# Ledger of designs, part 25: VH-VL binders against Mucin-5B (MUC5B)

Target 1, 171 residues: Mucin-5B (MUC5B), of Gallus gallus (Chicken) (q98ui9r863to1033)
Amino acid sequence: GTCTVYGNGHYMSFDGEKFDFLGDCDYILAQDFCPNNMDAGTFRIVIQNNACGKSLSICSLKITLIFESSEIRLLEGRIQEIATDPGAEKNYKVDLRGGYIVIETTQGMSFMWDQKTTVVVHVTPSFQGKVCGLCGDFDGRSRNDFTTRGQSVEMSIQEFGNSWKITSTCS
Short names: E, the ipSAE of ESMFold2; O, the ipSAE of OpenDDE; V2, 0.75 times the mean of E and O plus 0.25 times the DockQ between their complexes.

## First folded at step 15 (VH-VL; framework fv_fezakinumab)

Design a02 (from x01 with light chain Y93W; at its last look DockQ between E and O 0.56; V2 from the best seeds 0.62)
Fold by ESMFold2, look of step 15:
Structure a02 (fold): chain C 171 residues (1-171), chain A 119 residues (1-119), chain B 111 residues (1-111)
Amino acid sequence: as target 1 above (171 residues)
Amino acid sequence: QVQLVQSGAEVKKPGASVKVSCKASGYTFTDYYMHWVRQAPGQGLEWVGWINPSGGGTFYAQKFRGRVTMTRDTSISTAYMELSRLRSDDTAVYYCARSKYTWYRFDHWGRGTLVTVSS
Amino acid sequence: QAVLTQPPSVSGAPGQRVTISCTGSSSNIGAYYDVYWYQQLPGTAPKLLIYGNSYRPSGVPDRFSGSKSGTSASLAITGLQAEDEADYYCQSWDSSSYGWVFGGGTQLTVL
C-alpha cells in the first residue's frame, strides 16, 4: 500500500482515500506501533507542515522518523541521524535518488521525500492491518466507509486528523 | 513464558561493591535490551541504565556513571549490574526489566533484589 | 526530584472513576516517544499497564485507559475495585538525556 502527501495538506491514504487536512501541530503520518500488532513496531513517521511567511501556505515539511535504534530528523532538506544505540545494526538505509531522499527499512517500509512538500510512504502487504496514522490502517475498507460518509467528510476528517496529533506545543 | 530470575538479597557495608544478576528464559536473550531500575524503601522508581546483550553496549543514567558497570554472559542468558563505592542511600530493591528497543516499554520485570547498605 | 510530576495520592470508592496526572516537558512527554504506565501492587515488581500512550497489554482490563495531550499524560481507572489499590508510575523517554524518566508515583487508595 502507498500513502502520498502533497501540496497544501492533500493526502492519499494506504487504502486509496483522498482527503485534505491542514494541521498546525505534529502528527503521526504512519507507524506500525499500533494496538493490533502482536510484535513491537519498526517505524514511526511524524510530520509537521511549515508555513511560509504570513500566508499560512505550506512550503516545507519537518519530518521525524523513529526506527529501532535511530531517530532521523528531516528539516529544510537536511538529514540528521541520531543513534539511540550506536552499537546496534541499523534497520534502514538512506539514499538520494533523483532529488528525493529515500529511506527504506529491512521490514518493507519505503519513505520518499522531495525535500519540499511531497512525501510518499510505501509498505509491503505484510503490513496490512498493522499500521495506523493519517495514512490510515491499510485494511482495505476505505472505499465504502468514506463513500457512505461523503456529506460529512470534512468534519470527520478534521476530527480524524486531530486524533493523530502527537504534540500541542506547535503554535 | 518469559521469566527474569534475579539473585538473592545482599547486605553490604559502605564503600563495598555489589553485583546482582538477572537470568532470562523463555525468549532470545540477545534480542532485547536489559534495563536496571531501583527503588529505595518508600520511594519511586529510578532508572539506572541499559545493556544490549547482543554486543555488550551500555548506557548509564548520569547519576550512576563512574559507579555502575553492566555486563552479561550470553552463554547462560544472564545480565549483571555492579554498583561500587556503596553508600547508605544506595539501599534499594534493584529490578531488571527488558525492552525491545532502548526507548520502548518494559514488558517484563524481575522480582527485584534487595541491596541493604549499612554500617 | 522526579522529572515527571504526579500527585502523591488519589482515592476513590469502589465503582468510581479516578484519574492520575503526569506532567513533563517538551523533551519527554511533549516529544515523539510514547508514555508508559506501570502498576505496582504492594510487595511486587511493577507491571506494564499502558503503552503507546493509550494501549493496553493483553490481560489488562479495559477499565484502565491512558491519554496524552501536550506535555501531560493521564491514566484513568473506572469501576474501581479493591485490588486496584497500588502505586502507579508514568514513564517517558527523555530526548535531552537519551534516557528514561519516571514520575514520582501515585498511591491509589480504594475506600
Scores: ipSAE 0.713, ipTM 0.850, lowest interface PAE 1.1, mean pLDDT 87
Fold by OpenDDE, look of step 15:
Structure a02 (fold): chain C 171 residues (1-171), chain A 119 residues (1-119), chain B 111 residues (1-111)
Amino acid sequence: as target 1 above (171 residues)
Amino acid sequence: QVQLVQSGAEVKKPGASVKVSCKASGYTFTDYYMHWVRQAPGQGLEWVGWINPSGGGTFYAQKFRGRVTMTRDTSISTAYMELSRLRSDDTAVYYCARSKYTWYRFDHWGRGTLVTVSS
Amino acid sequence: QAVLTQPPSVSGAPGQRVTISCTGSSSNIGAYYDVYWYQQLPGTAPKLLIYGNSYRPSGVPDRFSGSKSGTSASLAITGLQAEDEADYYCQSWDSSSYGWVFGGGTQLTVL
């Protein structure tokens, strides 16, 4: 499954559902730390849209990736890796390919960012139904891609998007 | 089923050391971090530190640095916490708890080990 | 070391709704890591009650719910039952110290 973020708030979920969402907060784009998953996940991708506000035509993204024992902060072409356990083996690799920052996990998640407004997240079939966030759950059903963090299916894109805020106080 | 079996209660004098054990079973011991949390009588939970799955890395709360040592023996799926230079305020129930990652949930806890420090 | 702030006690009658607040800072609850809640029955070890801010492990009834807002988190218990009488602790990863912090705990009394 491939989730794509492009332009100013354009999304395509893992299941191919397209929607537009503009928010000024930090959102979970995709993760496998999801409800009903008693197993620990392997990744969390947070998109920070502070610079992509409603008043700006050009979006500057800040992205934070959380892995098993590491955190990666992406901002303005800078890659900052923070290890919560320096002695642990990293479950990801970072590469620069054709202007893209590419991060691949051993579990089959691939993150690509053009360092501008395009983000592509790819997950192997093993992640079917095991992911959640703005990118959906990758269960093959686009109809439920707007499942909120509270596990309700919303018809409102705004409600859906807002449900994936890192903090509910942000508006 | 996952079990964390801790060693029995300890009574120590001030200045002494105590080593509490936590034997894990029912899961792959080397896949999880082991945390230690203590609770003084009638008080709240206090995180002491963690040891990573391989045993090669540890991180202690600042309060315990220099006095605490966490180890693990993979061959017997046992984690250890040793606290030295014991003081009366170290009197507490000490819990071991596992987590898959450093920053993830403590999904299983031992029953706790009471350590009493008294003159 | 950072500490999360909880009310020392809350009480409610059976069937009522109670909430327990947990206040932290931008380095813990306000960060990108999740808040966790633990229930500790009298004389027992803590038990995971909420993970991922709002998710319930198997066996935890849906009467328990968690939320995270800004630098604070909240545990809500609806349909309060006698067996809910316990101590509740919030927990958060602190990104500045790279360690865990607990709240002071809240004693819930069912009247």
Scores: ipSAE 0.580, ipTM 0.885, lowest interface PAE 1.2, mean pLDDT 92
ESMFold2 (binder alone), look of step 15: mean pLDDT 93; pTM 0.937

Design a03 (from x01 with light chain S95T; at its last look DockQ between E and O 0.58; V2 from the best seeds 0.77)
Fold by OpenDDE, look of step 16:
Structure a03 (fold): chain C 171 residues (1-171), chain A 119 residues (1-119), chain B 111 residues (1-111)
Amino acid sequence: as target 1 above (171 residues)
Amino acid sequence: QVQLVQSGAEVKKPGASVKVSCKASGYTFTDYYMHWVRQAPGQGLEWVGWINPSGGGTFYAQKFRGRVTMTRDTSISTAYMELSRLRSDDTAVYYCARSKYTWYRFDHWGRGTLVTVSS
Amino acid sequence: QAVLTQPPSVSGAPGQRVTISCTGSSSNIGAYYDVYWYQQLPGTAPKLLIYGNSYRPSGVPDRFSGSKSGTSASLAITGLQAEDEADYYCQSYDTSSYGWVFGGGTQLTVL
């Protein structure tokens, strides 16, 4: 499954559902730390949008990735890796390919960012039904892609998007 | 199925050392971190530190650095916490708890080991 | 002394709704790591009650719910039952120290 974020607030879920969402907060784009996943998670991708997203076609993005033993902070071409366990083996690799920052986990998640507004997240079939966030749950049913963090299906894109805020105080 | 069985209660004098054990079963011991948390009588929970799955890495709360040593024996799926230079305020129930990652949920706890430090 | 602040006690009658607040900072609750809640029945070890800010492990009734907002978290219990009488602790991973911090705990009394 492939989830794509492009332009100013355009999303395509893992199951191919398209929607527009503009927010100026931090959101969980995709993760497998989900109640529908009986296994322990392996990744969390947080997209951090600027307030300019409502008025400008292109805004700077900040992206934070949480992995098993590390955190990666991406900002303005800067890659900062922080080890939560320095002695643990990383479950990911970082590469630069054609202007893209590419991060791949050993479990089959691939993250690509053009360092602008395009983010592509790919997950292998093993992640089917085990992911959640703005990208949906990758269960092959687009009708439930707007499942909120509270595990309800929401018809309002705004309510769906807002449910995946890292902090609810941000609007 | 997951069980964390801790050693029995200990009574120690000030200045002595105590070593508490936590034997794991029902899961792959080497896949999880082991944390230690203590609770003084009538008080809240206090995180002591963690040891990683391989046993080669530890991280202790600042308060306990220099006095605490965490180890694990993979052959018998047992984790250990040793606290030295004991004082009266070390009197507490000490819990072992597992987590998949350093920053992830403590999903299983031992029943606790009471350590009493008194002169 | 606890890094996270909880009310020392809350009470409610059976069937009522109670909430327990947990206040931290930008380095713990306000960070991108999750808040966890634990229930400790009298004379027992803590039990995981909420993970991922708002998720319930299997066996935890849906009467229990968690939320996170800014640098604070909240545990809500609806349909309060006598068996809910316990101590409740919030927990957060602190990114400044890279260690765990707990709330001071809240004693819930069912009247």
Scores: ipSAE 0.874, ipTM 0.941, lowest interface PAE 0.5, mean pLDDT 94
Fold by ESMFold2, look of step 15:
Structure a03 (fold): chain C 171 residues (1-171), chain A 119 residues (1-119), chain B 111 residues (1-111)
Amino acid sequence: as target 1 above (171 residues)
Amino acid sequence: QVQLVQSGAEVKKPGASVKVSCKASGYTFTDYYMHWVRQAPGQGLEWVGWINPSGGGTFYAQKFRGRVTMTRDTSISTAYMELSRLRSDDTAVYYCARSKYTWYRFDHWGRGTLVTVSS
Amino acid sequence: QAVLTQPPSVSGAPGQRVTISCTGSSSNIGAYYDVYWYQQLPGTAPKLLIYGNSYRPSGVPDRFSGSKSGTSASLAITGLQAEDEADYYCQSYDTSSYGWVFGGGTQLTVL
């Protein structure tokens, strides 16, 4: 499945559901550290929008990827990699393809960022039913895509988006 | 069934060293980090550090750097923590605990090893 | 690195609700890693009670719940029972040191 973030907080979930969410905090875009998983997860992607000065428009993103033994921080085209275990073999690789930063894990997650506001997250079918976040749960049903972190399906996009906030004090 | 079996209680004098063991069973020993956590009598939990049994890499809390050494023997699925230049305030129960990643939950704990440092 | 602050004790009667706070900083509870809670019954090793800020492992009753907001986390226990009398610890991964910090622990007394 493929999840896309573009423009001013426009999303297409892993299951194809489109929605708009303009949050001012840090949010879990996608992860496989979810309560329905039997196994340990392999990735967490956190996203924050940066506004264009006083505009309501989004100019750039701050992105943090947490993997098994590394934390990767992305801001304005800069990549900072921090090993939480420097001796562990990395389960990911970083490339630059056609102006996109591409980060791919051996477990089948592919992350692409145009260094501005466009993010694409692809997961192989092995992740079906094992992911959660703003990108939804990849269970093949759009009705379930808006599962809050409290495990309820909600119709309010703002309530859904805010349930995936990982920090509550933002400015 | 995951099980972490620790070595027996130790009594040591100040200035000595102690080596505590933690034998793992019921899972693939090299797939999980092993942490050491201590608890002085009547006090809270204090993280000491971790070892990755797969390659033997370690990371220690700043307070213990220079005095702690963590090792493992993968042939017997056993992790070890050695603390040197013991002081009376090192008296504590020392627990081993496993996690999938260095930053992940401690889902199984040993029963603890009491180390007493007294004159 | 930063000490997580918990109240040293809390108490409640059977059937009541209690909460245990855990206050940290932007480098630990306020960062992008989860908060964990452990229950330590008298004379035993700690046991995982809450993971992922708010999720319960199998076998933990639903009257235990966790939450995280800003730089603080909270454990709530409803329907207090005598067997809940224990010490409770919060735990967070600290991104200033990339090591673990625990709260000082909270002794729960069931009256």
Scores: ipSAE 0.790, ipTM 0.893, lowest interface PAE 0.8, mean pLDDT 89
ESMFold2 (binder alone), look of step 15: mean pLDDT 92; pTM 0.929
OpenDDE, look of step 15: ipSAE 0.856; ipTM 0.935
ESMFold2, look of step 16: ipSAE 0.784; ipTM 0.884
ESMFold2 (binder alone), look of step 16: mean pLDDT 92; pTM 0.931

Design a04 (from x01 with light chain S95H; at its last look DockQ between E and O 0.67; V2 from the best seeds 0.72)
Fold by OpenDDE, look of step 15:
Structure a04 (fold): chain C 171 residues (1-171), chain A 119 residues (1-119), chain B 111 residues (1-111)
Amino acid sequence: as target 1 above (171 residues)
Amino acid sequence: QVQLVQSGAEVKKPGASVKVSCKASGYTFTDYYMHWVRQAPGQGLEWVGWINPSGGGTFYAQKFRGRVTMTRDTSISTAYMELSRLRSDDTAVYYCARSKYTWYRFDHWGRGTLVTVSS
Amino acid sequence: QAVLTQPPSVSGAPGQRVTISCTGSSSNIGAYYDVYWYQQLPGTAPKLLIYGNSYRPSGVPDRFSGSKSGTSASLAITGLQAEDEADYYCQSYDHSSYGWVFGGGTQLTVL
């Protein structure tokens, strides 16, 4: 499944559902730390698009990736890796390919960012039904892609998007 | 089923050391971090530190650095916490708890080991 | 070591809704990591009650719910039952110290 974020708040979920969402908070784009995944997750992608959700036509993204033993902060082309356990083996690798920052986990998640407004998240079939966030749950059914963090299906994109805020106080 | 079986209650004098054990079963011992949390009588929970799955890495709360040593023996799926230079305020129930990652949920706890430090 | 702030006690009658607050800072609850809640019945070890801010492990009834807002978190219990009488602790991973912090705990009394 491939989730794509592009332009000013344009999304395509893992199941191919397209929607537009503008927000200026931090949101969980995709993760496998989900209720439907009884095991521990392996990744969390947080996206911040302050400028994208406002009057500015050109926006900058801040992206934070949380892995098993590390955190990666992406901002303005800077890659900052923070180890929560320096002695642990990383479950990911970072590469620069054709202007894209590419991060791949050993479990089959691939993250690509053009360092502008385009983010592509790819997950192998093993993640079917085990992911959640703005990108949906990758269960092959686009109709439930607007499942909130509280596990309710919302028809309102705003309600859906807002449910995936890192903090609810942000508006 | 996951079980964390801790050693029995200890009574120590001030200045002594105590070593509490936590034997794990029902899961792959080397896949999880082991944390230690203590609780003084009638008080709240206090995180002491963690030891990583391989046993080669530890991280202790600043309060306990220099006095606490965490180890693990993979061959018998047992984690240990040793606290030295004991004081009366070290009197507490000490819990072991597992987590998949350093920053993730403590999903299973031992029943606790009471350590009493008294003159 | 940083401590999260909880009310020392809350009470409610059976069937009522109660909430337990947990106040931290930008380095813990306000960060990207989740808040966790634990239930500790009298004379027992803590038990994981909420993970991922709002998720319930297997066996935890849906009467329990968690939320995260800014630098604070909240545990809500609806349909309060006698067996809910316990101590409740919030927990958060602190980015500045790279360690765990707990709330002071809240004693819930069912009237």
Scores: ipSAE 0.799, ipTM 0.921, lowest interface PAE 0.7, mean pLDDT 93
Fold by ESMFold2, look of step 15:
Structure a04 (fold): chain C 171 residues (1-171), chain A 119 residues (1-119), chain B 111 residues (1-111)
Amino acid sequence: as target 1 above (171 residues)
Amino acid sequence: QVQLVQSGAEVKKPGASVKVSCKASGYTFTDYYMHWVRQAPGQGLEWVGWINPSGGGTFYAQKFRGRVTMTRDTSISTAYMELSRLRSDDTAVYYCARSKYTWYRFDHWGRGTLVTVSS
Amino acid sequence: QAVLTQPPSVSGAPGQRVTISCTGSSSNIGAYYDVYWYQQLPGTAPKLLIYGNSYRPSGVPDRFSGSKSGTSASLAITGLQAEDEADYYCQSYDHSSYGWVFGGGTQLTVL
């Protein structure tokens, strides 16, 4: 399944549902640290929209990826890798492909970022039913793609988006 | 069934060292970090540090650096914490607890080992 | 001193709701890592009560609930029962030092 963030707050979920959400805080885009996942999670992707000079337009993203033993911070094309256990084997690779930053894990998550506002997250079918966030739950049905952090299905896009806010202090 | 079995209570004099053990069963020992947490009588929990049993890497809270050493023996699925130059204020129950990642929940705890440091 | 601040004690009658707060900073509760809660019954080891800010392990009744907002977390206990009398600790990873911090603990008394 493939989730895309593009333009000025446009999203296509893992299940193909399109929606618009303008948030200026930090949000969980996708993760497998979700309720009823019997296994420990393997990734968490947090995004923050950066406005151009306090304008309403989104100029860029600040992205934090949390993996097993590393935290990766992406801002303005810069990649900062911070090991939480430097002695542990890394399960990901960072690459540059045609102006995109590409991060792929051995567990089947593939992340691509154009260094501006376009993000693509791909997960293999093994993640079906195990992911959550703004990208939805990858269960093959659009109705429950809007599952909130409390696992309530919500029809309001604003309520759905704000349920995935990870901090209340915004930029 | 996951189980963490700790060594028995210890009484030590100031200036001595103590080595507490934590034997793991019911899971793959090298797949989880082992943390040590202490609790002085009537007081709260204090994190001491972690060991990664897979490679033996460690990370200690600043308060304990220079006095604590964490080791493991993967052949018997056992983690150890040694605290040296003991003082009376090191009197506490010392717990082991496991986590999948250094920043992840402590989902199983040992029963604790009382270490008493007294004249 | 504890990095995360909890009230030293709370009390409630059976059937009531109590809330235990846990206040930290942007480097711990306010960051991207989860808050955890532990219950410690008298004379026993701590037991995981809440993980992922608000999730319950199997066997934890739904009258225990957790939440996180800003740099603070909260544990709520509804339908208070005598066996809930225990100490409760919040825990957060501090992403600036890459170590763990605990709250000072809250003693819950069931009247």
Scores: ipSAE 0.677, ipTM 0.850, lowest interface PAE 1.3, mean pLDDT 87
ESMFold2 (binder alone), look of step 15: mean pLDDT 93; pTM 0.935

Design a05 (from x01 with light chain S58Y; at its last look DockQ between E and O 0.77; V2 from the best seeds 0.00; counts 0 for: grease 20.1 > 18.9)
Fold by OpenDDE, look of step 15:
Structure a05 (fold): chain C 171 residues (1-171), chain A 119 residues (1-119), chain B 111 residues (1-111)
Amino acid sequence: as target 1 above (171 residues)
Amino acid sequence: QVQLVQSGAEVKKPGASVKVSCKASGYTFTDYYMHWVRQAPGQGLEWVGWINPSGGGTFYAQKFRGRVTMTRDTSISTAYMELSRLRSDDTAVYYCARSKYTWYRFDHWGRGTLVTVSS
Amino acid sequence: QAVLTQPPSVSGAPGQRVTISCTGSSSNIGAYYDVYWYQQLPGTAPKLLIYGNSYRPYGVPDRFSGSKSGTSASLAITGLQAEDEADYYCQSYDSSSYGWVFGGGTQLTVL
C-alpha cells in the first residue's frame, strides 16, 4: 500500500482514498501502533501541516519518525537522529536518492520525502489492517479509511483529520 | 502466560546494598526491556531505570545514577536490580516491568519486592 | 515530586462518571510519545489500563477511556463500580530526560 501526501493538503490513503485536509498541527500520518495491531508497532510518522497548506507558496514540512529505538526529526533538509537506546540495533536506514530523503525499516515500511511538500509512505502487504492514521488502515476497503483515532468512522474529513492530531488543543 | 516473579522481601541497614531479582517466563525474555519502578509506602510510582534486551545497555534515572546497577542473565531469564549505599528513603516496594521498547507500555509487572532500610 | 500532576483523590457514586486529570509539559505529555495509565488495586502491583493515550488492553472494560490534549491527559471512568476503587497513575516518556515520569497518583473512592 502506498500513501501519498502532496501539494497543499492533498492525501491519498493506502487504499487509494483521496481527500483534502488542511491543518496547522502535528498529525499522525501513518503508524502501526494501532488498536487493530495486537503486536507492538514498529513506526510512527508525524507530519506537521503548517501554513504551507494554507497560504504560502513555499513551505517546509516538519516530519518526525518514531522507531523502535530511535527518533528521526526532519526539518528544513536537516536529518536529526536521536537514539532512545544507543546500544540497540536500528530497524531503519536513511538514504538520499534523487533529492528525496528515503527511510526504510526492516519491517517493510518505506518513507520518502522530496524535502518539500511530497511525502510517500509505502508499506508491504504484511501491514494490511495493522496501520492507522491519516493514511488509513490499509485493509483494502476505502470505506473505512476515515477511521478516527477513537476508532469511529467519520464522514467529515475535518473530524477525521483532527482526530489524528498529536495534541487535541491545537487548532 | 507472562509472569514476572520477584525475589522476597529484604531488610537492610543504611549503607548496605540490596539486589532484587525478577524471573521472567511465558515469553521471549530477550525481546523485551526490563524496567524497575519503586513505590515508597503510601507514595506514588517512581521510575528507576531500564536494561535493554541484550543486557548490554542500561539507562537510569538521574536520581539513581551511581547507586543502581541493572543486569540480566539470559540463561535463566532473570533481571536484577542492585541498589547500593541504601538510605532510609530507599524503603519501597520495587517492581520489575517489561516493555517492548524504551518508550513503550509497561504491559506486565512483577508483584513487587519490599525493601526495608532501617537502622 | 512527581513530574506529572494528578489530583490526589477523586470520588464518585456507583454508576457515575469520574475523570482523573494528568498535567505535564511539552517534553512529556506534549511530545510525540503517548500517555499511559495504570490501575493499582489495594495491595497489588500496577496494571496497564490505557496505552497509546486512549487504547485499552485486552480485558479492560470500555467504560475506561483515555484522552490526550496539549500537555494534559485525562482518564474517564463511566458506570463507576465498586471494583474501580484503586489508585490510578498516568505515565509519560520524557523526551528531555529520556526517561519515564509518573503522575503522583489519584486515589479513587467509590462512595
Scores: ipSAE 0.769, ipTM 0.917, lowest interface PAE 0.8, mean pLDDT 93
Fold by ESMFold2, look of step 15:
Structure a05 (fold): chain C 171 residues (1-171), chain A 119 residues (1-119), chain B 111 residues (1-111)
Amino acid sequence: as target 1 above (171 residues)
Amino acid sequence: QVQLVQSGAEVKKPGASVKVSCKASGYTFTDYYMHWVRQAPGQGLEWVGWINPSGGGTFYAQKFRGRVTMTRDTSISTAYMELSRLRSDDTAVYYCARSKYTWYRFDHWGRGTLVTVSS
Amino acid sequence: QAVLTQPPSVSGAPGQRVTISCTGSSSNIGAYYDVYWYQQLPGTAPKLLIYGNSYRPYGVPDRFSGSKSGTSASLAITGLQAEDEADYYCQSYDSSSYGWVFGGGTQLTVL
């Protein structure tokens, strides 16, 4: 499944549901650290929506990826790789491909960022039912894409999006 | 079935060293970090550091650097914490606890080892 | 002083609700790692009570709930029972020190 973020606040979920969410805080875009998972997760992607006033087309997202032994921070085309255990084997690789930053895990998550406002997250079918966040749960049902961190399905896009907020003071 | 079995209580004099063990069972020892956490009598929890049993890499809280050494023996699935130049304020229960990643929850704890440092 | 600030004690009558606050900083609770809560019954090792800011391990009653906002976290206990009398600790990874920080602990008394 493939999840896409466009233009700071436009989303296509893993199950193909399109929605708009106008939050300007930090949110969990996608992760496999979800309740009821039997195994420990392997990735967490946090996205900060940067409203950048009126000039959205020139703004860049702030993105943090948390992996098994490293934290990767992406800001305005810059990559900061911070090891939480520098002696551990990494479960991911970072590449630059035609203006995209590409980060792939050995478990089958692929992250692509155009260094501006476009993010694509792909997960292999083995992640079916094991992911959560703004990208939804990849269970083949569009209705369940709006599942909150509390594991309820909400009708309100704003309540859904705010349930994935990880900070409450934003700029 | 995950178990962390710690060594027995120790009584030491100031200036001595102590080595506490933590034997793991019920899981693959090298897949999880081992942390050490201490608790002085009537006080709170204090993180000491971690060891990665896979490669033996360590990281210690700044307060303990220079006095603590963490090691492991993967053949018997056992982690160790050695604290040197003991003072009376090192009197505490020392716990081992495991986590999948250095930043992840401590999902299993040993029952603790009381180390008493007295003159 | 503990890096994470908790009230030293809290009390409530049976059946009531109490909350335990945990205040940190942008490098720990305000970062993108989870807050964890541990319950320590008298004479025992700590036990994981809340993970992922708000999730309960198997076997933890739904009377326990957690939340995180900004640089603070909160543990709520509803329907207080005598068995809830224990010490409670919050815990966060600290990105600036690459290590763990605990709150100073909160002693819960059930009246």
Scores: ipSAE 0.739, ipTM 0.865, lowest interface PAE 1.0, mean pLDDT 87
ESMFold2 (binder alone), look of step 15: mean pLDDT 93; pTM 0.934

